VH-VL binders against q9h9l3. Designs and how they scored, part 234

Target 1, 176 residues: q9h9l3
Amino acid sequence: PRKMVAIDCEMVGTGPKGHVSSLARCSIVNYNGDVLYDEYILPPCHIVDYRTRWSGIRKQHMVNATPFKIARGQILKILTGKIVVGHAIHNDFKALQYFHPKSLTRDTSHIPPLNRKADCPENATMSLKHLTKKLLNRDIQVGKSGHSSVEDAQATMELYKLVEVEWEEHLARNPP
Key: E = the ipSAE of ESMFold2; O = the ipSAE of OpenDDE; V2 = 0.75 times the mean of E and O plus 0.25 times the DockQ between their complexes.

## First folded at step 13 (VH-VL)

Design ia37 (framework fv_fezakinumab; at its last look DockQ between E and O 0.78; V2 from the best seeds 0.74)
Fold by ESMFold2-Fast, scan of step 13:
Structure ia37 (fold): chain C 176 residues (1-176), chain A 123 residues (1-123), chain B 111 residues (1-111)
Amino acid sequence: as target 1 above (176 residues)
Amino acid sequence: QVQLVQSGAEVKKPGASVKVSCKASGYTFTSYYMHWVRQAPGQGLEWVGWINPYTGYTFYAQKFRGRVTMTRDTSISTAYMELSRLRSDDTAVYYCARSGTYYYDSGPRFDPWGRGTLVTVSS
Amino acid sequence: QAVLTQPPSVSGAPGQRVTISCTGSSSDIGLGYDVHWYQQLPGTAPKLLIYDNSNRPSGVPDRFSGSKSGTSASLAITGLQAEDEADYYCQSYDSSLEGWVFGGGTQLTVL
């Protein structure tokens, strides 16, 4: 079997009017929730909008941040060959400018059994905060100082573990 | 309507550099990656690298690192590939080709392709 | 050397079926990356023929089909026609190289 990790990234706004999401922090945890990677990342483009209410990123975090090219290399070494779990994970992979194999990707925002357990419509895209509160009775992304990508990655892994057996069986029968 | 138009053929001496252009039209230039692929006479296709026109981020195949530089000019929707310290075995047709940036936006397949630019390196 | 392995040539007569194989490794096709196929007519740029293992772009006849299993992919051409004479290349992504990789190409000769 392949090892499994969970990822969560924080993005800041770059480009015209800050509309482009650029990677500014990445956290990766293993199956047990132990942190494998957690770094602030310096985008190669000028930061227009820190999006601090959501990202938790401030100008001070950029002072010693790892340059994007170096951070991307480190992150990809960890992700390669592993099953990667995330929530709306396409945003994270797009920010990393990376194609992870579809067969090794698990997106907790698109797992019908997970929504069913939360008493949500199976094909709706529910927030990580909502699913975590409903299924794990835990409050994440608390307050207005921004999210913790470590906390989000840990919650994402725990959510996936609730449906892991049935979802892996589904994927074996219905390969992506 | 989606087209990639490349610059004309070049003849260079060993040790020189060459810069090939690829002008995109018919789509949003910054929404897709631009790749460079070469083909030596009578040989197969060899991937050189790619550029994200929006961010300017580049990634090059290991064989070309230190000799290739990819850039773009978003104001004229044009991508460039510059190859330095040319050798006779760099003689090839150089193609630009477009790919998506993720699976839902055309994915990693190459479509369209430019018609190619022949670069001849000879003394 | 090409990263993906294809036979260097294949031949058939009009109306016959030919199959072109593409063999990768555990770091590309075997890892789950999709395979794409390109047709290159003499003196022209490659053209996308099959993408994501088995899908055809608009304008590609259903005589062309693709499949993938394990570390390998195949391109099948049924009802072979003279205008199918071309070079065919498979392509995937390789995680160890962190880049796109091509097969060495297969020259199809219509007898």
Scores: ipSAE 0.674, ipTM 0.868, lowest interface PAE 1.5, mean pLDDT 92
Fold by ESMFold2, look of step 15:
Structure ia37 (fold): chain C 176 residues (1-176), chain A 123 residues (1-123), chain B 111 residues (1-111)
Amino acid sequence: as target 1 above (176 residues)
Amino acid sequence: QVQLVQSGAEVKKPGASVKVSCKASGYTFTSYYMHWVRQAPGQGLEWVGWINPYTGYTFYAQKFRGRVTMTRDTSISTAYMELSRLRSDDTAVYYCARSGTYYYDSGPRFDPWGRGTLVTVSS
Amino acid sequence: QAVLTQPPSVSGAPGQRVTISCTGSSSDIGLGYDVHWYQQLPGTAPKLLIYDNSNRPSGVPDRFSGSKSGTSASLAITGLQAEDEADYYCQSYDSSLEGWVFGGGTQLTVL
């Protein structure tokens, strides 16, 4: 059976008025929640807005951060051939400048059975924080010191496990 | 209408360099990747590499690393490919082609393509 | 040395069905990467014909269809017409090469 990992990324603002999101941290955990990768990443362009209240990224994190091209290579080596779970995961792939196979991608923001378990409309896009609180009784992203991408990746994996059997069967019957 | 307009044909001697341009119109230039693909006479398509026009970051096929440089000028929505130390087997039509950066916005497919620029390396 | 393998030529009479295969490896199509198809009429640039294995862009007739299974993909053309005479290329991504890859191309002849 294919191995499964969960990914979460933190972004900083680049470009005009800091509106462009650029990768500044990436965390990957295995099925059991063990950390496989967790690095600060130096974007290839000037950081306009660290977005620290949400990203947790500060200027000092960039001093020894892995350059984007090197980090991307390391990350893609881990992702290759695996089922990758994330929340709004296509934003993470966009930040990596990478297209993971659709058949190996699981997005907890787009799983109707998961929304049903949370008593949410099946077609709604729910936040990771909300789903985690409702379904795992866990508070994540607490305070204004920024998100932990390790914490978020671990939560994402646990959420997927709640619907894994049902959703994997659905995808086998309905290939993307 | 989305268009990619390429520079005209070039004739070069072995050892020289060539720089081909690709001017984009009808879309936001910095929101999409630009790829370069070549086709030798009577032969198939060969991917050369891509540039992210927003950041200027590039990714080259292994065969061309060290000889190709891709750049852009965002003020005129133009991408460039420069190939150095030309050999006779670099004779080809060089195409630019656009791809998305995101599955929800065009994805990884090439659409549209430029009309191509013939580069001839001889004598 | 194309990464994806296509037959070098296929032919058919008007009205017939033809198929063009595209065979990859465990590092590209076999790893789950989507396949895209391009039509290249003589003397012109390639044009997107099929994307994400089976989707048709606006303006492509429904007699063109695509599929993917395992390490291979297939382009089918039904109701063959003289205007379909062209070269056809498949394309995917290969993780070992870290880049986009093409098939060697298939020359379709309408008899």
Scores: ipSAE 0.662, ipTM 0.883, lowest interface PAE 2.0, mean pLDDT 92
Fold by OpenDDE, look of step 15:
Structure ia37 (fold): chain C 176 residues (1-176), chain A 123 residues (1-123), chain B 111 residues (1-111)
Amino acid sequence: as target 1 above (176 residues)
Amino acid sequence: QVQLVQSGAEVKKPGASVKVSCKASGYTFTSYYMHWVRQAPGQGLEWVGWINPYTGYTFYAQKFRGRVTMTRDTSISTAYMELSRLRSDDTAVYYCARSGTYYYDSGPRFDPWGRGTLVTVSS
Amino acid sequence: QAVLTQPPSVSGAPGQRVTISCTGSSSDIGLGYDVHWYQQLPGTAPKLLIYDNSNRPSGVPDRFSGSKSGTSASLAITGLQAEDEADYYCQSYDSSLEGWVFGGGTQLTVL
């Protein structure tokens, strides 16, 4: 069986009016929640909006941030060949400008058994914060300091573990 | 309808540079990646690289790194591929092709393709 | 130079079934990346024929089908027609190269 990791990324706004979502932090944890990667990342373009209230990213975090190209290489090396778990993970992959095999991707925002367990509509898109509260009785993304990508990645992995057996069986019977 | 219109055929000498354009229409230019693929006469398809028109980020095949530059002008929904230090074995039809930006969209399938631009390199 | 391996040519009579194989490695198809197929008629640009291993775009007849297993993929054409004579290319992503790769192409001749 393939190793499993969870990923969460924080993005800042670049380009005109800060509408471009650029990777500014990436956190990757293993199955046990141990941090494998956690780096601030410097976008190649000027940051227009740090989106601090959501991203938790501040100007000071970019002083010694890892250049995007280097960070991307490091991250891809970790992800390659792994089952990657994330919440609304397409945003993370898009920010990385990376394609991970569908068959090796797990998006906790689109797992019906997970929603069912949380007494939510199976086909609804629920937030990571909501699912974490309902199923893990844990508060994440609290306060005004922004999100913690490590905390979010860990929560994502814990949520997936609740439905891992059932979902993996489902995927085996219904490959994407 | 979605269309990719490429610039006309080019004839270049060895050592020169060529810049091929690909104008997109019928879709949001910045919502899809643009790829470049070439095909030498009687040969197969060879991926050259891709650009994210939204961010301007580029990724090139190892073979072309240092010689290829991909750019875009979002104001006119046009992508460009410039190949420098041309040699005879660069003679090929160069295609632009569209793909999605992530797997949950249209993914890495190439659709549609431009009609191609013949670049001939000869002394 | 092609990373994916295809037979250089296949042939069949009208109405017959033909298959084109596409063999990759543990860093592309074998890693789990999807395979796409393209049809290139003589003197034209490639056209998407099959995407994500087995899906047909609108306008592609159900005579064309794709499958993937292990490190290989296959394109099957049933009820072969004269208009199917073309070059066919498989495509995937190679993690080691950090880029998309094509097969060498297969020339299909309808006898």
Scores: ipSAE 0.795, ipTM 0.913, lowest interface PAE 0.7, mean pLDDT 94
ESMFold2 (binder alone), look of step 15: mean pLDDT 91; pTM 0.929

Design ia38 (framework fv_fezakinumab; at its last look DockQ between E and O 0.78; V2 from the best seeds 0.00; counts 0 for: pae E 2.1 > 2)
Fold by ESMFold2-Fast, scan of step 13:
Structure ia38 (fold): chain C 176 residues (1-176), chain A 123 residues (1-123), chain B 111 residues (1-111)
Amino acid sequence: as target 1 above (176 residues)
Amino acid sequence: QVQLVQSGAEVKKPGASVKVSCKASGYTFTSYYMHWVRQAPGQGLEWVGWINPYTGWTFYAQKFRGRVTMTRDTSISTAYMELSRLRSDDTAVYYCARSGTYYYDSGPRFDPWGRGTLVTVSS
Amino acid sequence: QAVLTQPPSVSGAPGQRVTISCTGSSSDIGLGYDVHWYQQLPGTAPKLLIYDNSNRPSGVPDRFSGSKSGTSASLAITGLQAEDEADYYCQSYDSSLEGWVFGGGTQLTVL
C-alpha cells in the first residue's frame, strides 16, 4: 500500500470583511501520529480576522511564520503520492489551493462506516470533536485559545484507523 | 447563462506585450478558479496557468514563468492574462476556462470555456 | 511535446465503434488523478465531453463513454455519426509539474 499521512490546517480571515479563508498553520502526522510538519504560515495578503477562538492564531505567531509560497511547496512535497487523511479535508486543500488525487484522499467527515460506528446517520457530516469523543473517548479542541492542528491531525488518523481495512476494501471495489 | 466573454484579436510585434481579458457572468466569479489555455494554429491545447479570483493567488506553468502575469478585477468579474516579451511562437488562440476549487463544486475540469482570443505575433 | 500521449488520428465509418487512448505516467494518471475529455469542433472552443473518468455532462449522449486503468484512459464512441468529426483531447493533473496537462489531441475522421 502507499504511505499514509493525516493533515489539519488552521485558517485566518483575509480579503473583504475577512471572508476569505487563508492558510495560517498546517500540521501533518504519519500513520503512527508522529509530527512530520507543523509550521505557522504567513498569508500573502493582510489578515483581517485571526479567528483566534477556532484557529488559535494570534499576531505573534505571524512574526516568524513561513511565507505561503514556501510553506505550500514544503507541504506538497510531503503529500505527493501519499494517501492523505483529513476531516472536511476539502477545506484544507482549498486553503492550500491544491488538488490531491481523489483516489488518494480520505475524508473522515464522509465515511459512512465511521458514522455508523458512532451511532450517527451515515450521510451526516459530523464534527471531528464529536467523532473523536464518541469513538476514541477523547476530548479534543478544549480550552479557550483555539484548536491544536497537531491534535486534530492525530485524532483524524486514529479515527481513520478504526475503519481503514473496511474502507480500503470498499474503495478497491468501488473506486471514487 | 454561465458565460465567459473574451476580448478581441490582437496583432503584436516581437518583444511587445499583450493583455487578454475574460469577463465572467451568470455565476459567482470568486467561487471558481480561472484558467488560461492556449492553442497554436493546427496544434494542441497547452495550459498556461490559473488564478484564484477570490485570493488573487496565481500559479503558472514553468514554461511561462517570468513572462506571464494573471490578474483579476472582482468589481467587474473580469480576469486578465498578460504575456510579455512576445515571440513568433506565442501566436495562438488564448482561451479562458473555469474550474471548480474542489470536487464537490465541479472539480478541476474546465467548463465553460471562452470563445478564445487570437494573438498574432509577427515581424 | 504533449505530456499525455494520444494517437494523432483515428477513423471509422458511421455506426462503428472507435476508441481513443490517453497514456500518462506515474506523476499524473498513474497517481490517481482523474481524466477529463474535451471535444473541439472545427473553429470552436473545446467543450467538456467526459469528466472524472466516466461521467457525462447533461446533453452528452451515452454513446460517449470513458474509462481509466493504471496509467491510461480511453474514450469510446459507439454508433459513430458524421457530426462526431472533431479533435478530442484528454486532460489530467500532473503532480511533478503542479499543473494541468493535455494529450496531443486525436483527429477523428468519419469516413
Scores: ipSAE 0.624, ipTM 0.867, lowest interface PAE 1.9, mean pLDDT 91
Fold by ESMFold2, look of step 15:
Structure ia38 (fold): chain C 176 residues (1-176), chain A 123 residues (1-123), chain B 111 residues (1-111)
Amino acid sequence: as target 1 above (176 residues)
Amino acid sequence: QVQLVQSGAEVKKPGASVKVSCKASGYTFTSYYMHWVRQAPGQGLEWVGWINPYTGWTFYAQKFRGRVTMTRDTSISTAYMELSRLRSDDTAVYYCARSGTYYYDSGPRFDPWGRGTLVTVSS
Amino acid sequence: QAVLTQPPSVSGAPGQRVTISCTGSSSDIGLGYDVHWYQQLPGTAPKLLIYDNSNRPSGVPDRFSGSKSGTSASLAITGLQAEDEADYYCQSYDSSLEGWVFGGGTQLTVL
């Protein structure tokens, strides 16, 4: 059986006016929610906007952060061959500059049965915070000090488990 | 229309370097990855590496590490590939090819390709 | 040499069906990476023919189709026409080599 992990990343602003999202933290958890990886990552270009209110990233986190090239190598070795679960996960893969196989990718922001369980429109993109509150009775991303990618990855895995059997069977019959 | 225009053919001696250019038009140059692929006469396609034109970050196939350098000039929407310490088996047509950075926009497929630049290495 | 294995040549008569195989390993196609196909007419650059295993770009006729299973992919051409005479390459990603990889190419001859 193929192993499953969940990933969440935090981004900072780089490039002109800080509009490009670049990877600054990545957390990976296993099926049980145990942390397999959690590192602050130094982007390969100058940080213009730390986006701290949402990212939780501050200048001091970057002092000893792992350079992007090294961190990317470490992360990809963990992801290789695994089903990877995330929320709006294609943004995480874009920040890693990596294309994970579509057949091994699960995006909790885009699963109609999960939206239905939350009494939400099936084709709507729902936030992780709202789905977690409605379906798990948990508050995540509390306050204005930024998100925790460990907390978010753990929540994402628990949400996927609610629809795992149904969705895995659906994907087996309907490969992306 | 999206177009990749490459520099003209080059003839080089063993031990020299060559620098091939690829000028992009018809799209936002920094929003897509640029790849380099070569094809020796009568042979198949071989991936050389890629550059993210926005950040300048590069990744090279293991075979070419230490001999290839990829750069770009965003002000003229041009990517470059330089191959050093040339050998006779580096004789090939060198193509640039564009890929997306995001599955929903263009994905990892190579489209379009430049028309290629023939590099001949001979004494 | 080539990382993905294709037959060196294949042939068919006009109107017939031909298939071209593309066999990889557990570190590329077998790990779940998608397969793309390119057509290269004599003296020209490759052109995207099939992407993400089975999708056709606009302008590619529906007689071209692709599939993937296990460590292998296949390109099928039905209603074979003289203009289909070309070299065909499959392409994927390989995690062990950390990069994009191609098949050795298949020369299609229309009889």
Scores: ipSAE 0.630, ipTM 0.864, lowest interface PAE 2.1, mean pLDDT 92
Fold by OpenDDE, look of step 15:
Structure ia38 (fold): chain C 176 residues (1-176), chain A 123 residues (1-123), chain B 111 residues (1-111)
Amino acid sequence: as target 1 above (176 residues)
Amino acid sequence: QVQLVQSGAEVKKPGASVKVSCKASGYTFTSYYMHWVRQAPGQGLEWVGWINPYTGWTFYAQKFRGRVTMTRDTSISTAYMELSRLRSDDTAVYYCARSGTYYYDSGPRFDPWGRGTLVTVSS
Amino acid sequence: QAVLTQPPSVSGAPGQRVTISCTGSSSDIGLGYDVHWYQQLPGTAPKLLIYDNSNRPSGVPDRFSGSKSGTSASLAITGLQAEDEADYYCQSYDSSLEGWVFGGGTQLTVL
């Protein structure tokens, strides 16, 4: 069995009007929730919108931030060959401009048994915050300081662990 | 319909540079990656690199790093590939090809392809 | 030189079944990346034939099929027809190279 990690990324706005979502922080945790990676990342383009309310990213975080190209290399080395768990993970991969095998990807925003467990419609897309509250009785993404990618990655991993056995069996019978 | 229209054939001397264009139409240019693949006469397909037209991010195959530059002009939905310090073994048909920007969109399948641009490098 | 290994040529008579193998490694197909196949008719650009291991784009007949197992993939063509004579390439992603890779190509001859 392959090792499992959970990932969460924070993005800032770059490009015209800040519409380009650029990676500004990435956190990766292992199966036990231990932090394997947590770095602020400097986008290659000028930041127009820090999106601090959601991202938690501030200008001072970019002073010693790791350049995107370097950070991407570090992150990819961690992800390669592993089962990667995330919430709406396509956004993280998009920000990384990276392709991970579908067969090794687990998106907690699209796991029907997880939604069922939370008394939500199985085919609905629920927020990480909602699922975490319902299933783990934990409040995340609180306050006005923005999200914590470490906290979100840990919550994502814990949520997946609730349905891991059932979902892995399902995937084995129904490979993507 | 989705189309990729490439610039015409080029003849260059060794040491020169060539810049091939690929104009996209029929889809949102910035929503898909643009790849470049070449094929030497009678040989197989060789991936050169890719660009994200939305961000401008590029990644090149190791073989071409230092010699290839991929750019784009979003205002005219056109991607460019410039290859410098040309050698005779750079003689090939160069294709642009579209793929998804991330795995959950359309993934790394190349569709469609341009018709190719022949670049001939000879003394 | 190609990262993925294909037989250089295969042949078959009309109506027969032929298979083209594509052998990768633990850093590409074996890692779990999907395989795509392309058909290239003489003097033309490659055309997507199979994507994500076994899916057919619109317009591709069902006599073309793809499969993947372990570090290898396979393209099968049943009811071989004269118009199937072409070069076929498999493609995947290699994590060690951080790039897309192609097979060496297989020339299919219809006898």
Scores: ipSAE 0.657, ipTM 0.887, lowest interface PAE 0.9, mean pLDDT 93
ESMFold2 (binder alone), look of step 15: mean pLDDT 91; pTM 0.926

